VH-VL binders against q58483. Designs and how they scored, part 40

Target 1, 193 residues: q58483
Amino acid sequence: MKVIGISGSPRPEGNTTLLVREALNAIAEEGIETEFISLADKELNPCIGCNMCKEEGKCPIIDDVDEILKKMKEADGIILGSPVYFGGVSAQLKMLMDRSRPLRIGFQLRNKVGGAVAVGASRNGGQETTIQQIHNFFLIHSMIVVGDNDPTAHYGGTGVGKAPGDCKNDDIGLETARNLGKKVAEVVKLIKK
Key: E = the ipSAE of ESMFold2; O = the ipSAE of OpenDDE; V2 = 0.75 times the mean of E and O plus 0.25 times the DockQ between their complexes.

## First folded at step 21 (VH-VL; framework fv_anetumab)

Design r4 (at its last read DockQ between E and O 0.48; V2 from the best seeds 0.00; counts 0 for: pae E 4.2 > 2)
Fold by ESMFold2, fold request of step 22:
Structure r4 (fold): chain C 193 residues (1-193), chain A 123 residues (1-123), chain B 111 residues (1-111)
Amino acid sequence: as target 1 above (193 residues)
Amino acid sequence: QVELVQSGAEVKKPGESLKISCKGSGYSFTSYWIGWVRQAPGKGLEWMGIIYPGDSDTRYSPSFQGQVTISADKSISTAYLQWSSLKASDTAMYYCARLPYRDSEGWDYFDIWGQGTLVTVSS
Amino acid sequence: DIALTQPASVSGSPGQSITISCTGTSSDVGGWNYVSWYQQHPGKAPKLMIYEVSNRPSGVSNRFSGSKSGNTASLTISGLQAEDEADYYCSSYTDSSTYVVFGGGTKLTVL
């Protein structure tokens, strides 16, 4: 069993990375293999709408997206995290989402477990609208969407920070990220027997 | 033109109160942190604390926690540093500086500095 | 009270290169890439020379460069000139509650 966590932050280190890693740590404590990927150091290009992936089964654009899609296909669970940029996901994460069409051919993500993380500059500062965008992505891929486990049970990991390390001291945010990881682990185990 | 203009030099006695100011102009005052730095005569720069005027989020260095008050009045684009009871050891040059707010993922640098306010505390 | 460690002084002759070190911890220089360097001439406010470890703001000579390795950041000044004689301070983001830490400063003397 394997769960991959992807940070859509344009920075390799920061609050989004911290919370995604916290969720993955909780999953690893349940005996499940984890892998973290940052989009900050990846070459990403937007989808150009060419439709060639329908015939070829993969996108003709050569960049780092293809390797990430392969890892998503191999995982049993996927955590996506993003900073809140104008009430939604980062451009980096959106490029990955738009370029994921090869995986929708044959619904290769079907029934994988999806969890979302978002970090904003203020509490209730767009984290939930950003998580909803991530949840929409999971639903369109026919995935199983989960939020954070009890007792924090809401929509996923939600953090607050105005400086890149602030979530180290966001106890509530850290707890939501850990409880998201626990819920992802629980559901992956249920599905995989 | 973007600038930070600080209030004039002060000569005070121990035990007196003082409030010095740092007025920002030419930019969106609430989009930047304002930090305060002390420089005692002949000494280096010493971090005091920082405020985000947009929501008044204020952080102090341990050496200055409880010793000074950092505040801002965003309606007049002004940050303040104040003492309720000055000590002779408060004699120093005090600089304000702005630091852009970027987002939850990054940090920046002090790009514009005030000219400094000299505070002299002597009996 | 926590400060980054810099040498108290450094000197060099015109045309030489010099390096000023700035040593912190994993909570600041080592763990983050938000190191800045400031130049201060006597009686003047500090001036930004380097940000994010190695970036120069516009208007700063390419004789100034920055780097880091582990918990130590470095400012290198090549082609040393008389006007470079000043105090130099490093600063870093810290993930402690205060957000910022400064070095104690280094006096550069051009011989």
Scores: ipSAE 0.481, ipTM 0.842, lowest interface PAE 3.3, mean pLDDT 93
Fold by OpenDDE, last read:
Structure r4 (fold): chain C 193 residues (1-193), chain A 123 residues (1-123), chain B 111 residues (1-111)
Amino acid sequence: as target 1 above (193 residues)
Amino acid sequence: QVELVQSGAEVKKPGESLKISCKGSGYSFTSYWIGWVRQAPGKGLEWMGIIYPGDSDTRYSPSFQGQVTISADKSISTAYLQWSSLKASDTAMYYCARLPYRDSEGWDYFDIWGQGTLVTVSS
Amino acid sequence: DIALTQPASVSGSPGQSITISCTGTSSDVGGWNYVSWYQQHPGKAPKLMIYEVSNRPSGVSNRFSGSKSGNTASLTISGLQAEDEADYYCSSYTDSSTYVVFGGGTKLTVL
């Protein structure tokens, strides 16, 4: 069993990364293999809507997206994290999402477990709307969407940070991230029984 | 035009208190961090701390934590650096500088600098 | 310990090209895409010359350029002029903690 965590932050070690890693740590504690991926230093290009992927099963754009998609395909669970930019995901994460269309051919992510993490400048700074975008992505791929585990149980990991490292002191955020990891691990284990 | 204007040079004795100022103009003062940087005579730049005037969120370098107080009055677009008890070792040039507020994920650069305030502490 | 290491001094003749390096000595320096360079003449405030590794602010001569490789950022000054004689500082931040870092500075002498 393997779960990957992807941070869509333009910063490799920002607050989003911190929470994604926290979720992965919780998963690792459950005995599941984890891998963290940051999009910050990846070469990512936007989808150009050419629809070649529908015909050929592969995106014609050559960059770091294909490797990430491969990892997504191989994983049993996927956590996507993003800072809140205008109530939505970062452009980095959106590019990955948009370019994931090849995986929808045959629904290659079908029934994989999906979890979402969002970090904003305030507790109610768009984390939920951002998570909703991520959840929609998972649903469109026919994945199994999960929220964070009880007792926090809502929509996923939600963090608050104004400056780098702030989420280290966001106990609520850390807890939701850990509980997300626990839920993902739990559901992955259920599926793999 | 965007600028930071600092208060004038100070000559003090050890044990005295001091508060120097940095006034911003030409931009939204509450939307940028203001950092303080010390430069001892003949030495390099040393980050002391930073404040976000919008909500007075203040962060200090570990080396200066508890040694100085950084504050701001957004009503007059002014940031402050103060000492309760000066030491001879506080003799230095002090710069304020603007750090653009980007997002919660990271910082960037100081694009605007004050002209500096020379503080001399001697018996 | 978080540190940016610069050579203490560099020198060049007018018209030459010189490069100043800035190397991160800690794994905690996670902002290598956000390295800045400042020029400081004696008795003057620092001036931003390069931001985000290679971008020049308005008004900065195109003789100044920035690059990076690995954990080393570089400031290159082409067509060296007497007025370029100054101290140069690199800077960045830690993305895991609220911390701004300056290099030790490099004194550039124009021969």
Scores: ipSAE 0.535, ipTM 0.838, lowest interface PAE 1.0, mean pLDDT 94
ESMFold2, look of step 21: ipSAE 0.396; ipTM 0.810
ESMFold2 (binder alone), look of step 21: mean pLDDT 90; pTM 0.929
OpenDDE, look of step 21: ipSAE 0.183; ipTM 0.710
ESMFold2, fold request of step 22: ipSAE 0.437, 0.339; ipTM 0.821, 0.778
ESMFold2 (binder alone), fold request of step 22: mean pLDDT 90, 91, 90; pTM 0.930, 0.933, 0.929
OpenDDE, fold request of step 22: ipSAE 0.452, 0.487, 0.149; ipTM 0.808, 0.823, 0.697
ESMFold2, last read: ipSAE 0.375, 0.033, 0.011; ipTM 0.798, 0.653, 0.602
ESMFold2 (binder alone), last read: mean pLDDT 90, 90, 91; pTM 0.932, 0.930, 0.932
OpenDDE, last read: ipSAE 0.438, 0.052; ipTM 0.804, 0.670

Design r5 (at its last look DockQ between E and O 0.30; V2 from the best seeds 0.00; counts 0 for: pae E 10.6 > 2)
Fold by OpenDDE, look of step 21:
Structure r5 (fold): chain C 193 residues (1-193), chain A 123 residues (1-123), chain B 111 residues (1-111)
Amino acid sequence: as target 1 above (193 residues)
Amino acid sequence: QVELVQSGAEVKKPGESLKISCKGSGYSFTSYWIGWVRQAPGKGLEWMGIIYPGDSDTRYSPSFQGQVTISADKSISTAYLQWSSLKASDTAMYYCARLPYYDSEGWDYFDIWGQGTLVTVSS
Amino acid sequence: DIALTQPASVSGSPGQSITISCTGTSSDVGGWNYVSWYQQHPGKAPKLMIYEVSNRPSGVSNRFSGSKSGNTASLTISGLQAEDEADYYCSSYTDKSTYVVFGGGTKLTVL
């Protein structure tokens, strides 16, 4: 069993990465293999809507997306994290999402477990709307969407950070991230029985 | 016109306390971070720390943590850098600078700089 | 501590194009797309010349440009003029340490 965590932050070690890693740590504690991926240093290009992927099974754009998609395909669970930019995901994460169409051919992510992490500048700063976009992505791929586990049990990992490093002191955020990891691990194990 | 104006040069002795100032004008002072940068004679720029005057959120470089205190008075659009006990090694030019853009993931650049405050510490 | 490495000095003749490099370690530079460049004349405050690798603020000559390849950011000054003689500093942000870092500075001499 393997779960990957992807940070859509333009920074490789920002608050988003911190919470995604926290979720992965919780998963690792459950004996599941984890891998962290940052989009910050990746070459990503937007989907141009050419639909060639529907015809040929792959995107004609050559960049770092294909390798990430491969890892997504091989994983049993996927955590996507993003800072809140205008109430939604970062452009980096959106590009990955949009370019994931090849995986929708045959629904290659079907029944994989999906979890979401969002970091905003305030407690109610768009974390939920950002998570909703991520959840929609999972649903469109026919994945199994989960929130954070009890006792926090809402929509996923939600962190508050006005500046880098803030999430280290966001106990609530850290707890939700860990509970997300626990829930992902739990559901992955249930499916793999 | 957006500008940062710093207090005048200081000549001090080791062990003395000091507080220098940086006053912003021409913009919303509480909406931008103010950083402090040290430059020892003939040396490069060193980031000391930064403060958000709106709520006085303050961050320090590890090298300067506990060595100085950064503060702000938003009522007069002024940021401060102070020492409780100066050392000869504190002799340097000190700049304040505005950081206009930031997010939860990182800092960006300094677009406006003060003219600098020269601090000389000698016995 | 993480460091941005610059050459200590560069020189060029009027009209020439020169480049100043700023190199960081990939493992430590978390803000590599947020590289800025500052010009400092003797006895003066630093001036922002380039931000976010390649963006030029208003009022800065188009002779100044920025780029990046791998772990190295570069400041290029074309049509070198006497007034360009100054110290130049690159800067970025370290995500792991959560602080701003400056390069060691480069002294540009116009011959």
Scores: ipSAE 0.485, ipTM 0.827, lowest interface PAE 1.0, mean pLDDT 94
Fold by ESMFold2, look of step 21:
Structure r5 (fold): chain C 193 residues (1-193), chain A 123 residues (1-123), chain B 111 residues (1-111)
Amino acid sequence: as target 1 above (193 residues)
Amino acid sequence: QVELVQSGAEVKKPGESLKISCKGSGYSFTSYWIGWVRQAPGKGLEWMGIIYPGDSDTRYSPSFQGQVTISADKSISTAYLQWSSLKASDTAMYYCARLPYYDSEGWDYFDIWGQGTLVTVSS
Amino acid sequence: DIALTQPASVSGSPGQSITISCTGTSSDVGGWNYVSWYQQHPGKAPKLMIYEVSNRPSGVSNRFSGSKSGNTASLTISGLQAEDEADYYCSSYTDKSTYVVFGGGTKLTVL
């Protein structure tokens, strides 16, 4: 069993990364293999709407997206994290989402477990609207969406940060990220029985 | 055009109070952190703390926690550093500096610096 | 653990390339992505030269470059000029308490 966590932050070591890693740590404690992927150091290009992937099964654009899609296909669970940019996901994460069309051919992500993380500048500052965009992506891929586990049980990992590393001191945010990881692990184990 | 203008040099006696200022202009004052940095005569730079004037979130270096107060008045685009009781060891140059703000990911470098305020505390 | 170590001084002749090191004593890799470098001439405020390890602000000469390897960041000045004579400070975020740390400073002398 394997769960990947992808940070859509344009920074490799930002608050979003911290929360995604916290969720992955909780999953690893349950005996599940984890892998972290940052989009910050990837070459990403927007979808150009050519529809060639419907004919070829693969996007004609040569960049780092294909390798990331392969890892998503191999995983049993996927955690996506993003900073809150204007109430939604980062451009980096949106490029990956838009370029995921090859995986929708045959619904190759069907029934994989999806969990979302968002970090905003203030508590209740767009984390949940950003998480909803991530949840929409999971639903369109026919995935199983989970939120954070009890006792925090809401929509996923939600953090607050205004300076680098602020989420280390966001005890509530860290707990939501860990409980998201616990719920992802629980559901992956149930499905893979 | 972005500018931080600090209040003038101060000469004080030990035990006196002091409040020095840093006025920002040419940018949205409430959208950036303001930090305070100390430089004792002939010595290096020491970070004291920062404030985000938009919501008054204030953070202190452990070395300066309880030693100074950092505040801001956003209506006049001004940050402050103040002491309730100066010591001779507070003699130093004090800089304010701006940090860029980026939603949730944050930044940790000082892009614009004030000219400095020399504080001399005669023992 | 939260100290940044720089050499006290460095010297070079005009036209040479000079490197100033900044070594962290912490094993916290997270803090090193935010390394910045400041130049300070006598009696003047510091000026940002490099941010986020290797990025150069607008208006800073391309003779200044930054890099990082492990816990050591480096500022390199190529084609050394007389006006480069100044104090240079590295800075980083330590990630433990929103704590900014400056190195002790390096005095660059152009011979």
Scores: ipSAE 0.006, ipTM 0.586, lowest interface PAE 10.6, mean pLDDT 88
ESMFold2 (binder alone), look of step 21: mean pLDDT 90; pTM 0.920

Design r6 (at its last look DockQ between E and O 0.32; V2 from the best seeds 0.00; counts 0 for: pae E 6.6 > 2)
Fold by OpenDDE, look of step 21:
Structure r6 (fold): chain C 193 residues (1-193), chain A 123 residues (1-123), chain B 111 residues (1-111)
Amino acid sequence: as target 1 above (193 residues)
Amino acid sequence: QVELVQSGAEVKKPGESLKISCKGSGYSFTSYWIGWVRQAPGKGLEWMGIIYPGDSDTRYSPSFQGQVTISADKSISTAYLQWSSLKASDTAMYYCARLPYYDSEGWDYFDIWGQGTLVTVSS
Amino acid sequence: DIALTQPASVSGSPGQSITISCTGTSSDVGGWNYVSWYQQHPGKAPKLMIYEVSNRPSGVSNRFSGSKSGNTASLTISGLQAEDEADYYCSSYTDSSTWVVFGGGTKLTVL
């Protein structure tokens, strides 16, 4: 069993990375293999809507997306994290999402477990709307969407950070991230049982 | 015109306290971070810390945590750097600088710099 | 903490093009896409020359340009002039513990 965590932050070591890693740590504690991926230094290009992927099963754009998609395909669970940019995901994460169409052919992510992490500058700064976009992505791929586990049990990992490192002191955020990891691990185990 | 104007040069002895200032003008002082940078004689730039005058959110470099105090008075658009007890090793040029852009993921750059305040500490 | 390494010195003749490198010690530079460059003349405050790897602020000569490849950012000065003689510092964000880091600086001498 393997769960990957992807940070859509334009920076590899920001608060988004902190929370995604926290979720992965919780998963690792459950005996599941984890891998962290940052989009910050990846070459990502937007989907151009050519639909070539529907015809050929592959995107004609050559960049770092294909390798990430491969890892997504091989994983049993996927955590996507993003800073809140204008109430939504980062452009980096959106590009990955949009370019994931090849995986919709045959629904290659079907029944994989999906979890979401969002970091905003305020406690109510768009974390939920950002998570909703991520959840929609999972649903469109026919994945199994999960929130954070009890006792927090809402929509996923939600962190607050005005500046880098702030999430280290966001106990609520850290707890939700860990509970997300626990829930992902639990459901992955149920499916693989 | 956007500018940062720092207080004048200081000559102090070890053990003395000191507070230097950085006054911003020409922009919304409470909307931008102000950082402090140290430069020892003949040495490079060292980031000390930063403050958001709007709410006085203050962050320090690990190397300077507990060594100095950064503060601000938004009513007069002024940021401060102070020592409770100076050391000879505190001898340096100190710059304040404006950080115009930031987010939860990282800092960006300093676009406006003060002229610097020379602090000399000697017995 | 991530360190930024610069050459101690570089030199060039008027009219030449020179490049100053800034290399991170890790592949995971917290703000690697946000590298900035500062020029400092003797006895003067640093001046922002490049931000976010390759962007030039208003008022900065187009002779100054920035780029990045791998874990190395570069400042290029074309058409070198006497006035370009100064110290140059690269800067970036490192990690959640040190939000800003400067390179060691490079002394540019115009021959």
Scores: ipSAE 0.314, ipTM 0.752, lowest interface PAE 1.5, mean pLDDT 92
Fold by ESMFold2, look of step 21:
Structure r6 (fold): chain C 193 residues (1-193), chain A 123 residues (1-123), chain B 111 residues (1-111)
Amino acid sequence: as target 1 above (193 residues)
Amino acid sequence: QVELVQSGAEVKKPGESLKISCKGSGYSFTSYWIGWVRQAPGKGLEWMGIIYPGDSDTRYSPSFQGQVTISADKSISTAYLQWSSLKASDTAMYYCARLPYYDSEGWDYFDIWGQGTLVTVSS
Amino acid sequence: DIALTQPASVSGSPGQSITISCTGTSSDVGGWNYVSWYQQHPGKAPKLMIYEVSNRPSGVSNRFSGSKSGNTASLTISGLQAEDEADYYCSSYTDSSTWVVFGGGTKLTVL
């Protein structure tokens, strides 16, 4: 069993990374292999709308997206995290999402467990709307969407921070990220039994 | 165009209060951190603390916590460094510097520095 | 606070290359990519030379470069010139309660 966490932050070590790693740490405590992937150091290009992936099963654009899609296909669970940029996901994460159609061919993500993390500069500052975008991506891929586990049970990991390490001091945010990881691990185990 | 202009040199006695200023111009004042850095005569740079004027989030080096007050008045694009009771050891050059705000993900560097305010505290 | 460790002084002849080290911990230089370098001539404010480990702001000569390995960042100045004689400070973000840490400074003498 394996769960990957992908940070859509343009920075490799920001608050989004901190919360995604916190969720992955909770998963690793359950004996499940984890891998963290930052989009910050990846070559990503936007979808050009060419439609070639429908026929070929693969995007013709040569960059780091294909490697990331392979890892998503091989995982049993996927955590996507993003900073809140204008009430939604980062451009980096959106590029990955838009380029994901090869995985929809044959619904290769079907029944994989999906969890979402978002970090904003203020509490109630777009974390939930950003998580909704991530949830919509999971639903369109026929995945199983989970939120954070009890006792925080809401939509996923939600953090607040202005400086890149600030979420270390966001006890509520850290707890939601850990509880997301716990719920992802629980559901992955249920499905793989 | 973008600049930080600090108040002029000060000569004070131990025990006196002092408030020095750092006025930003040519940019959105509330969108950048303003940090304060001390440099005692012949010594290196020491970080004192930083403020985000947009919401007054203020953070101090432990060495200076309780020793100074950092504040800002965003209506006049000005940050302040203040002592309630100066000591002779406060004699130093004081710089303000701005640091870009990286919202939830990043940190940056002091890209623009004020010219410095020399504070001399002597009997 | 955790001061970053720099050599007190370095020297080089015009045209040579020198490197100034800046050693911290996993809580600052090692754990973050927010290292910056500042040049300070006598009586003047510091000037940003390198940010985010290796990036050069506009107007800074390409003779200045930065790198990092483990807990140690480095500023390299190639083709030394007389005007490079100054004090050089590194700085880093730290996830300790201080958020910012400076090195002790390095006096560069151009021989």
Scores: ipSAE 0.087, ipTM 0.683, lowest interface PAE 6.6, mean pLDDT 91
ESMFold2 (binder alone), look of step 21: mean pLDDT 89; pTM 0.918

